# Designs tried in a protein design chat: VHH binders against q89az9. Part 22

Target 1, 320 residues: q89az9
Amino acid sequence: MNLNGEQKSAVLLALVGIDKAIEILKELSIQEIENIAKCMSYMDVISSITADLVLSEFCNEVRINKDQNISFINNNFIISLLKKVLGEHHAVLLLDKFKNQKNISDNIKKLNLINPEKIVSLIKGEHPQIIATILIYLNRNHAANILSYFEDNLSLDIIRRIANFSSLKKLGQEEFVKIIDNLINKYQNSMLNQQGIVTAVELLKLIKRDQETKILTKMFSSDKVLAKRIKTKMLEFSDIINLDDVYIRRLIKVFPLYELSEIMKVEKEEFKKKFYKNMSLENTNLIKNYCSKKIFISNDLIQKKRNNLLNSVKKILYNS
Key: E = the ipSAE of ESMFold2; O = the ipSAE of OpenDDE; V2 = 0.75 times the mean of E and O plus 0.25 times the DockQ between their complexes.

## First folded at step 7 (VHH)

Design u06 (framework vhh_surovatamig_d1; at its last look DockQ between E and O 0.58; V2 from the best seeds 0.00; counts 0 for: pae E 5.9 > 2, grease 25.5 > 24.2)
Fold by OpenDDE, look of step 7:
Structure u06 (fold): chain B 320 residues (1-320), chain A 123 residues (1-123)
Amino acid sequence: as target 1 above (320 residues)
Amino acid sequence: EVQLVESGGGLVQPGGSLRLSCAASGFTFSDYAMSWVRQAPGKGLEWVATISGSGGSTSYVDSVKGRFTISRDNAKKSLYLQMNSLRAEDTAVYYCAKDSYDAWEILSQLKYRGQGTLVTVSS
């Protein structure tokens, strides 16, 4: 484990105990104390291995015997240490700051792992200043990617806010943490819901068609959104030929013609006819011309293209 | 003291229109961007729209784009939200907010918001 100097110091201070740690801290600047305290605040548990490594390194450097008791950093230790060194008032302030920072940091780490598109969906309903603040704490590349999903005017506003950002006040930090927590919860819930939908779809596919239809019909009457989600998830490529022409027309407007051509090259005549009747003669001829060409496309690629088409259809249906 | 008073809410049928107003006092109105936010029943606060101090720039949440228009009259210290093609999902209490580059100020306003104005979209 590649600990920096401050982290190692934090470990050592924990190992020597509060009384000796205080003596050491008296020799340090306020900034150094703050930095070390910060490190301590992030170290909930010091593993025996970490402690041994740090001690070994220290002992090697100072040529001291390696046999020392291992101590753990806990909140009480940190609090007591800071109170003794900085006084109660300053200690409390610092601890509050560290607590909030830790919370923000933890949540931000989670956000950094979520794909940009999903992040956008989670934060798009937040005030631009909140969005800006979130982006400030994210990894730069991640933030940039997220920003790219916003419209120009909003992006400009967000950038302006970022440029004018100073800091979060204490109370603001607390509230901000709550916001981030809520976002994370939303994300988690969405994942759970997604799993639920998948399970539901799996079950529905296993029951009799008549029963499935009844269930979905009733669901549509009581919860249209859920019903749409399930129906769209259940939709297969083979179902596209059975869609109303209105959806095919919408699909043709948004789906790349060349990709459609690639799909049509391997599809049955019935599939082709479904689309031809809903597109211009010009585009029809373009597709026919392409289909006449001796071009080889791998099965895997075709499946990907089919999936793209299906996804486009699903999107259209869901938003209808 | 910053004062913001929302008005214009009411019951409207789907597809209908409403115009919300916000009367501002206690600060130099034209110096600040203004925003509308809303809270639907059982849901959290949602940002709706923002307009710059001069009124030259606007931004909207996706769900209201093309339907809602934020505007302002700096002489009257008033903020407006024209809502067209209203949907059931637009049902919420709407609040106006003074923008800030300080996130805490924004969060504080959101937390300690006034009464707002209720918009109910129902058939």
Scores: ipSAE 0.603, ipTM 0.886, lowest interface PAE 0.8, mean pLDDT 83
Fold by ESMFold2, look of step 7:
Structure u06 (fold): chain B 320 residues (1-320), chain A 123 residues (1-123)
Amino acid sequence: as target 1 above (320 residues)
Amino acid sequence: EVQLVESGGGLVQPGGSLRLSCAASGFTFSDYAMSWVRQAPGKGLEWVATISGSGGSTSYVDSVKGRFTISRDNAKKSLYLQMNSLRAEDTAVYYCAKDSYDAWEILSQLKYRGQGTLVTVSS
């Protein structure tokens, strides 16, 4: 079955119905009521098999009306139960607590799917306590990857705050929900904006080249930032040889020479010539020596390295 | 009642320096870490630096590391930010904030923030 005692109690109370559940809960402490209500708030479906197993365990010593074969725990049941047992004020307080905890959990699942570098860009200007709180809720490997992007003194401060963390109070939970929701919204808006650029690029590639050129030329005149983003996104690996030499020189300064050597070994001589004229004789000779060696590079690996080079080019062009 | 009064802001050329001060009252100053935060025109709050209650530990946002120095004088109940090699992106209203390990106090940025002092970096 794999249900703990609190979960079994939650199932039983749901099965006996609201009126009898109220009578049972009135005999329990406030802490016991809170624990059971928490279990109920996280459950949303009880199978007839689970219900029968729990009922069978209980019925060894108790009679139950079995006209209710399956019970669905929902917020209306929980709301009615808590209001009648605890009074409206305390019931509202508990329900708000459970809602905040669920909202945090749902949004944390979304954050665990976002790559660490993007999360870092979203949170790097936040106070270290806010960063620490976010990392506490993320899965451990994800949080560790994110933490690795911060400088040593900041990482130390964040770890100290994690080590001293207590639970969020109710008002802190409300503010944390807002912070997490805002982060998710910022991420989603960034993705929607990028999707619009991708769509525009796809449309421009499908139209005739003379019309494409007219549109981009006029766009550079009226909205240079958007035009640069679109043109950069349209860039393909084969376009690199056509770049102005100043961009090639900047690329060489930031891209790892060993990785460039691996790309050069597979590429056409025209491609190599474009780079050689923009680098030192020493670096040119290092690359030529590597290209002379009989070294196997898998197709998957070289495709990854080509993409890394293209992304570096796009980064340089976007900033010009 | 916690009161924080910032001063020392002004107009400065890129590459210049300023020293910000914050006078604190209404709490035991030496018991709490203190932070500087800033708000650029039309933007949200950004954390800048934090110093421990004793003054023994400091941390900085990456963009100011090596240019800004946070310090405190617990006898004078004063917090300082020495800003060197100022850049246009440092233009903001700078706020002094009480820092604590209580997550609610930190998440409630407005509760312990001072009135602020404007720093403008422009030719």
Scores: ipSAE 0.124, ipTM 0.665, lowest interface PAE 5.9, mean pLDDT 78
ESMFold2 (binder alone), look of step 7: mean pLDDT 80; pTM 0.818

## First folded at step 8 (VHH)

Design v01 (framework vhh_7pa5_2; at its last look DockQ between E and O 0.01; V2 from the best seeds 0.00; counts 0 for: pae E 24.7 > 2, placed apart)
Fold by ESMFold2, look of step 8:
Structure v01 (fold): chain B 320 residues (1-320), chain A 123 residues (1-123)
Amino acid sequence: as target 1 above (320 residues)
Amino acid sequence: QVQLVESGGGMVQPGGSLRLSCAASGFTFSDHAMSWVRRAPGKGPEWVSTISGSGGSTSYADSVKGRFTISRDNAKNTLYLQMNSLKPEDTALYYCAKDSYDVWEILSQLQHWGQGTQVTVSS
């Protein structure tokens, strides 16, 4: 439950219906109406249990019986109520204020779900005041994690701006809404672009090899970046043995030797030989020693390590 | 991390039936009431049904009463919605929502779950 008085009032007003809600709101101050309307604008769904608890508390205070199981609030109810109580002009102004506040709240919730590293990449070009404002609205632990990615001088500047922050003014709120919308859009476009590549790869795998090759060849000539992304995404673990030795040497340089040893233990000799000819004798002997040991590694774990190796290969090929 | 994954949608003709599922993770499922909410094209969200954490209490919107049945399996962390006698007006994207008796928590769940499961009732 954990509802305050304003939230309980919002639930009660929604339950009694618009006609009775209008009469009640007419007896309240404009600030009280604003606070209740804000609560209502955030309330899309009210459970029967929440309604019962609020009604039970109300009945206890005024000794009335409850027998209604309803839980519905939407913007049309709020708009109609505000227009009748405050008049159209004032209702429009108040609703614009709530729209901006709700947009900020909604988008901040989305940002709280995004990985801190991705958030840093999204905001790294913004002015320190904007970064500070975003962090103020985020969950404290999430904001702290994000802050830890910035250099000391910038972190100090951001903390000073947070300490001096009070609230957004109307015009600042509108600009902040635009900035946050842009950040969410950038994130979602990145995810959608990756899905498009996955879909293209799936389609290419389903067509005949001759047609697949023709399409990729033409694409490489006309859109090299897209062709590289698709070809890299199509790469399978079995393709690693066919890579040029230059890429194998780069891979060995960045991939942990212990994990490579675990992979080598279960792979065919031809796979091992491809790597051995690109390694120092010392590292080759370390891997051979590990492979001679009777160590069990589950099939699931080996597949994860094979995927990790494949991803490292994809990163090397994409960057070249 | 709280996750709710809806499934079981599809295309049916008027009068048909569908059973929706919602797999829940990242919280103690049995401690929370659960709700189904739907959003038809061009319309705002519409509450459909709510079930208590224990499953002992259910409630329904007037538009679906007698046709839809909400249920849950707390051992499997799964919420269900059995939809019978489907009408074209039931066409919508259906979401499940965690209802912790805090209206702010309900609102945050609805704003963060963007996929849902599509139900299309057309002749």
Scores: ipSAE 0.000, ipTM 0.079, lowest interface PAE 24.7, mean pLDDT 74
Fold by OpenDDE, look of step 8:
Structure v01 (fold): chain B 320 residues (1-320), chain A 123 residues (1-123)
Amino acid sequence: as target 1 above (320 residues)
Amino acid sequence: QVQLVESGGGMVQPGGSLRLSCAASGFTFSDHAMSWVRRAPGKGPEWVSTISGSGGSTSYADSVKGRFTISRDNAKNTLYLQMNSLKPEDTALYYCAKDSYDVWEILSQLQHWGQGTQVTVSS
């Protein structure tokens, strides 16, 4: 785990114990203490590996008992440390500040676990300032991935807003937290619905085809959206060759040719023919040329590409 | 005091068009980006579009992209939203909002909705 300097400092201080930590902190500015304390507040459990790594950098001063998990940061430790260094009053103020920050962070941390595409679907209806604020509190890589899904102009605006961001005021924090909670709830609800769809699909796959068709036909008449969702979910990669040419043509227009070439390299001739008849001679030749090259592609990568193609098809069908 | 007054709403058939206006006062209009937001019955607020202070940059929600056009006249302190190819899903109360880099100012405006202008798309 690549810890920054402040985080390393926090780990070190926790490892040396409160008495030694106090001595070290006495040599630091209030701001430094605050920063380190903040880091501590966000660190619950430090692995022995992380501890060792940090200590290796500071090897000469602290002998650490190699326990598997060093739970050094509990609220009591932080409180005690800050009280001793800053006094009771300042410690309480700082802790309150951290608590508020942590609260926001805790809620947003859950978003870090959600797929970027899903996050975008959840937040796309929010004001760009809200989007920007959300991204600020997310992991950088995750935020970047999310940002990549937005249109250029919107992305620019979001970045501008991020660049001009100062802080969330207390009143704003409460409302912001509510927004995040709402987003999380929406996500959870969507997941529940997805689970239902998956279950339905699994069941439909197990029943006789005639019954399946009948059910889906009736469903389509009564609930088109649900029927589409189920049908889309039921679609497998092997079904692509059976699709109407109109969908293949649409697919070819939106799916990267290079990626398609990679897939074609490992697919059967029937699959290739299905696409070749629906694309230009030029593109066909490009794919054929690529297929003739001795390039090794891992099975995992191929499967990923197949999934990408399938997802593109599903999107086309769902929107049709 | 910041004042925003929306107008131009009405009832239209699907495929119809409306042009919304927002008269702004109480702040330097040209110094602030402006946004349209809408609230449909039973739904939360939805961002629609944003335009920069100068009017040189615009952004749109995917749901309205290609159909709606945001513009502004800084000399008149007026924000506009041209809505074409209207759909029933566009039925909502529409609000204009002054943008800020302060999230609280945005959230506050979203909480304290003005009168807005009603857009109803129905056959």
Scores: ipSAE 0.647, ipTM 0.899, lowest interface PAE 0.7, mean pLDDT 83
ESMFold2 (binder alone), look of step 8: mean pLDDT 80; pTM 0.812

Design v02 (framework vhh_7pa5_2; at its last look DockQ between E and O 0.79; V2 from the best seeds 0.00; counts 0 for: pae E 3.5 > 2)
Fold by ESMFold2, look of step 8:
Structure v02 (fold): chain B 320 residues (1-320), chain A 123 residues (1-123)
Amino acid sequence: as target 1 above (320 residues)
Amino acid sequence: QVQLVESGGGMVQPGGSLRLSCAASGFTFSDYAMSWVRRAPGKGPEWVSTISGSGGSTSYADSVKGRFTISRDNAKNTLYLQMNSLKPEDTALYYCAKDSYDIWEILSQFQHWGQGTQVTVSS
């Protein structure tokens, strides 16, 4: 097991007991005490294997009784030790420093696990200096991926702020902890809420059609926002022809014409008619010209194109 | 004493325009980048735009890009925000702030007790 000297010292002091630990710590420099206390604050539980290894090394030189020296390190132990050795005011200040540093480290690990695109959606409204500070603490590859989602002027501003960053002062550390904790909470709530919507859609698709309609109708009366989210998630490709012409016109503006042409080649005449009445004669003629060609399009490719169109529709409806 | 006084807010219909002003005193205005920040009802602070001390560099939140223009007049110690094509979602209390590389200094300014200029976009 590869423990460094500070880690071995932290384990030994916990095992020796508070009275003997105080005597040992009084002989150390303030810096040595700080380093050992930091190690102790991160060690919630000491395994019996680790304790035996450290005790064996120490016992070979000191010949101490193991049953008198075994203990567990916890927050109460280190709080009591620091207060007695350093005094109340200095102990409180040092413990606050360790808490903030640990909280930042733990939360950054969580952020590094979150999908870059989702991180962007969570931070896009934050001040560029806050975004820059978050990126400084993240894994470099992760931060680079996140940065690539921002437009050029904002990316330049963020990079300039990263280049000018030196460190967080105490007040900045406290605010940063709050910021990253809030981001993690927003992410977790977003994931739980989306899981709930997916589950509700699955259940609604499994019940009888008449009960499905009745439930959705009542939901529109009591919670229009939730009902809209559920209905949008339930949307099927066949529903597209029933959309208001306003949405069809918006779809045509954002969806690639070539892909629409591929879909139109295999669709029914009524589907084509819905789109033609909402587009220019020029674009209609381009699609009709494409449809007249003898082009092989696999069923798998067509289904993928249909799904892409449906997803574009869902984005338009969700944002409305 | 540093003073930042916002003005130019009001009620406007969707699609309308407003121009906000921020009069600065108590510091060398041209030495600092400046930002606009807004707080919608029931929401926390949202960054809107930043302009460099010289005025040569600007950046905008995606939600306002192409509609809002930040500018400054260093001779008058005044920051401006031209707001076009206003939407109901732009309804908020707008603040100007000194920019900083320290997030505490940025966040502490968002606590403008009773200051700022109200923009309301409704029919």
Scores: ipSAE 0.337, ipTM 0.806, lowest interface PAE 3.5, mean pLDDT 80
Fold by OpenDDE, look of step 8:
Structure v02 (fold): chain B 320 residues (1-320), chain A 123 residues (1-123)
Amino acid sequence: as target 1 above (320 residues)
Amino acid sequence: QVQLVESGGGMVQPGGSLRLSCAASGFTFSDYAMSWVRRAPGKGPEWVSTISGSGGSTSYADSVKGRFTISRDNAKNTLYLQMNSLKPEDTALYYCAKDSYDIWEILSQFQHWGQGTQVTVSS
């Protein structure tokens, strides 16, 4: 169980019921109440397992009977509890504060699920202070991954800003929430567009090749960006051997040699030849040497590596 | 009161160059990082570049890297943006902003835009 003390307290108070919770809260400082209330506000649903674990721990500590009814933490319960303990006025103030925080939290949760690369694309146009603020609210690992995509000077600035970060004021919170909402909306829109492209590609793959070519040619003349996006999406790993050597040479320059070696170990000779003719003798020999080694790589891993190579190719083609 | 006055904008052809200036007053200029931001028609604000108070550190948006150079003269309380190899996509109102570790101070500036200076890149 990875709950902190305040979270456990929140769970416990919810489990003991409002009447007993009030009695307990009367013994706590305002700050403690606030902290616990905050935790409650973030804990909309407590699993039975979590509740049992918390109760078990509590019972072990105080030797109380385990047979308590699990109460659900909901907003109404929290409101009622706070009103009874703090009075209506103070409760409302505190709840307002929590609402804002919860709103930020909810939005951030969504960002935490978005790929770091996509996040970077979404936030790269934002002021570094905004970027820093976003990173502060994200999961640490996720934030770190995102940070790694920025150049050194920008990263340094962002870290400085993080180090000097103070809590968001109310007005700042409101605006920040708007920013996050906008980012989420942008992401959603991008996903929709991506889905559209995927659908288009699927359809194009099903029509006659001559018709496909005509459509894409016309599209290229009218909307080059869209045509490129579709063409790149249509590219499969098997198509790499048919690419112009110029792209292979570019690929070799940017794609890790070791990873390429791993791929080549399982690929056909034709694939190898396509690359060997476009790389140095030294690198060729390195790859050949690696291929001669008795190393086993899982099919899943190989597929991932193939995808990496394909993505690199797609990037090169898109930017060409 | 913080005052920032942008100048140097104009109309240029693609590939052209412009140098923007921002005259700052109402605060200790050298103590604060400064930023350029821009707003294109129908788009939200876009961060362009930031320079530290001392001028020793600079950062740029990917869209302008290698083309734009931010600098400052603390003796003159002036921020500069040298823009080279301009593209149509650079067309925007450009604003200078006082940096802060307080997000509200940053965001508030975005809400209360000054006059800015218009940059138009067109053939």
Scores: ipSAE 0.577, ipTM 0.876, lowest interface PAE 0.8, mean pLDDT 82
ESMFold2 (binder alone), look of step 8: mean pLDDT 83; pTM 0.835

Design v04 (framework vhh_surovatamig_d1; at its last look DockQ between E and O 0.45; V2 from the best seeds 0.00; counts 0 for: pae E 3.5 > 2, grease 25.3 > 24.2)
Fold by OpenDDE, look of step 8:
Structure v04 (fold): chain B 320 residues (1-320), chain A 123 residues (1-123)
Amino acid sequence: as target 1 above (320 residues)
Amino acid sequence: EVQLVESGGGLVQPGGSLRLSCAASGFTFSDSAMSWVRQAPGKGLEWVATISGSGGSTSYVDSVKGRFTISRDNAKKSLYLQMNSLRAEDTAVYYCAKDSYDVWEILSQLKYRGQGTLVTVSS
């Protein structure tokens, strides 16, 4: 169970009901109440599993019978509880405090679900202080992954800013929330657009090739960016052998040789030749040597590697 | 009181170059990272570049990488932005900004910015 003591307490109080919770809270310090209330504010839904675990632990500790109660922490419950325990005025103050924190938390939770690469694309244009602040509120692993995409100097600055970070002031919180909301909106919009592109590609693949070519050619003349996006999306692994050598050379420069070797081990001779003619004799020999080894690679892994290569090609083409 | 005065803006053709300057006063210049931000017509403020207090580290928004160079002279309390290979999309009012480790202060600096200097890139 990954809940800390305060969180467990919050869950427990929610499960025992408001009347009993009030009685318990009356015995606690204001600080303890605040801490617990804070935890409650972040726990909108208590899963049955979590509730059961907390109750089990509690019951074991106090040697009481297990009661199966499922309770949800909602705003009304928290408000009522705090008002009854602390009075109206103090409750309102705490709630206001928690609202601001919750807003940040809610927004950040959404970012935690977005892949690091996409996050980077969303935030790379922001001031380093904003980036740093975002990373502070993200899950640590997620933040670390995101940080790894930035250049060394920027990363250094971001880390420095993180190290010197102080709590967000109220006004800063409000603005920060807006920034995050905007980022989320941008992400959502991008996803919608991506879906459109996918649909377009699907349709284009179903029409006659001549018609497809005409459409894309015309599109390229009127909207180069859109045409590029569609073309890159339409590119398949099998198309790589038909690419101009200039792109193959670029690909070889950026794609890991070892990974390329793994792919070549299972590819046709024509595919190999396409790459060999565009790389050094030394690298060619390295790949040939690797191909001669009795190494087993799973089909899934090979597909993953192929996809990696394809993605690299797509990036090159898109930026060309 | 922090004072920042930008200069060096003007009209330039695409592919041209400009050097912006910022004179800083009212704070220990060498202890503060500095940034350039810009606002294009009809757009919001965007971050352009940042330089550390010592000048040892610099960072740039992707759209200006390889074209813009941020630098500073701590003795002169001056910040610079060398802009090369200018594009139409670089047209904006450019502002110098004192950095902070506080988000609100950063945002406030964006809100309470100086007059800035106008850069117009047009054929």
Scores: ipSAE 0.556, ipTM 0.864, lowest interface PAE 0.8, mean pLDDT 83
Fold by ESMFold2, look of step 8:
Structure v04 (fold): chain B 320 residues (1-320), chain A 123 residues (1-123)
Amino acid sequence: as target 1 above (320 residues)
Amino acid sequence: EVQLVESGGGLVQPGGSLRLSCAASGFTFSDSAMSWVRQAPGKGLEWVATISGSGGSTSYVDSVKGRFTISRDNAKKSLYLQMNSLRAEDTAVYYCAKDSYDVWEILSQLKYRGQGTLVTVSS
């Protein structure tokens, strides 16, 4: 283990016990106490190997007895020590300072583990300065991947803000911690909710259709948001014809016309009629012309395109 | 004292247009980048658009790109948001805000925001 002098001091103070540590700290300046306390606050558990190494080095200097337990140092130890040495007021101020630094570090570690596309969905509505600050603290490759999802003008703005970033001041740190905590909670809730919805859909598909219908109908009246999420997840391709025209018009705007033409060629006339009602005469004629041609399209390819259309419908319904 | 007063909101049908205005005072308007943010019913604040102090650089959240145009008149100390092709999802209270490279200034301004102007998009 490679330790600097402040880290060695923190280990020694933990090993001598709280009564002796208090006596030693009282001989130090406030700045020296703060430096050692910072080192102690970043420590978790000191291994017996680390303790023996530090004690051995000290014994070469002083020749002292060693008996201390490696699990001795923890947050309760440092809290008690600081309160007894500095008084409650100064100890509270110092502990609050270190808490924010640790919280930011822990949360950044979590964000670095979340895949870039999910982070983008969590942060793209945040102010560009907040986005820039998050990216500064992330791993460079991770931040670069995230940045690549943004439109060019916004990416330029974010990079400009990164280049002009100096430091996150005390009051900004407190609010930034809250923002990062909220993002982490939002991600975790999203993952838990996704699992629950998948389970609910699987169970509903195993129930007889008449009972499935009764449950969904009652859920719609008591919890429209949940019912909508479940119904959207259960949506089948055959249900598309029954959608409100507003959704069909939105779908036509975002779904490639060529792929729609390929789907229309193999679909029933009533399905085609639903879409023609909601598109321009020019686009309708393009699709009708494609449908009149003798073109073979494999079942595998058609199923893939039908699934793509269905997924686009689900995205529109989910976001509506 | 920084004062920002939004106006121009109202009820509009989907596909319609509105022009929001923001009158600014209490700071050197031309030196400051400006932003629009919004809060949909039951949701948190969402950043919408930013414009540089000179007006030469703009950026937008993806959901409004191509439909909204942020602009400013530095002589009149006014910020504008032209909103076209409005959708139900654009329904929100809209606020203008002074931009900054300082995270604390951004967050404090969002915390102490004014009344805003309500935009409702429905049939």
Scores: ipSAE 0.332, ipTM 0.810, lowest interface PAE 3.5, mean pLDDT 79
ESMFold2 (binder alone), look of step 8: mean pLDDT 81; pTM 0.822

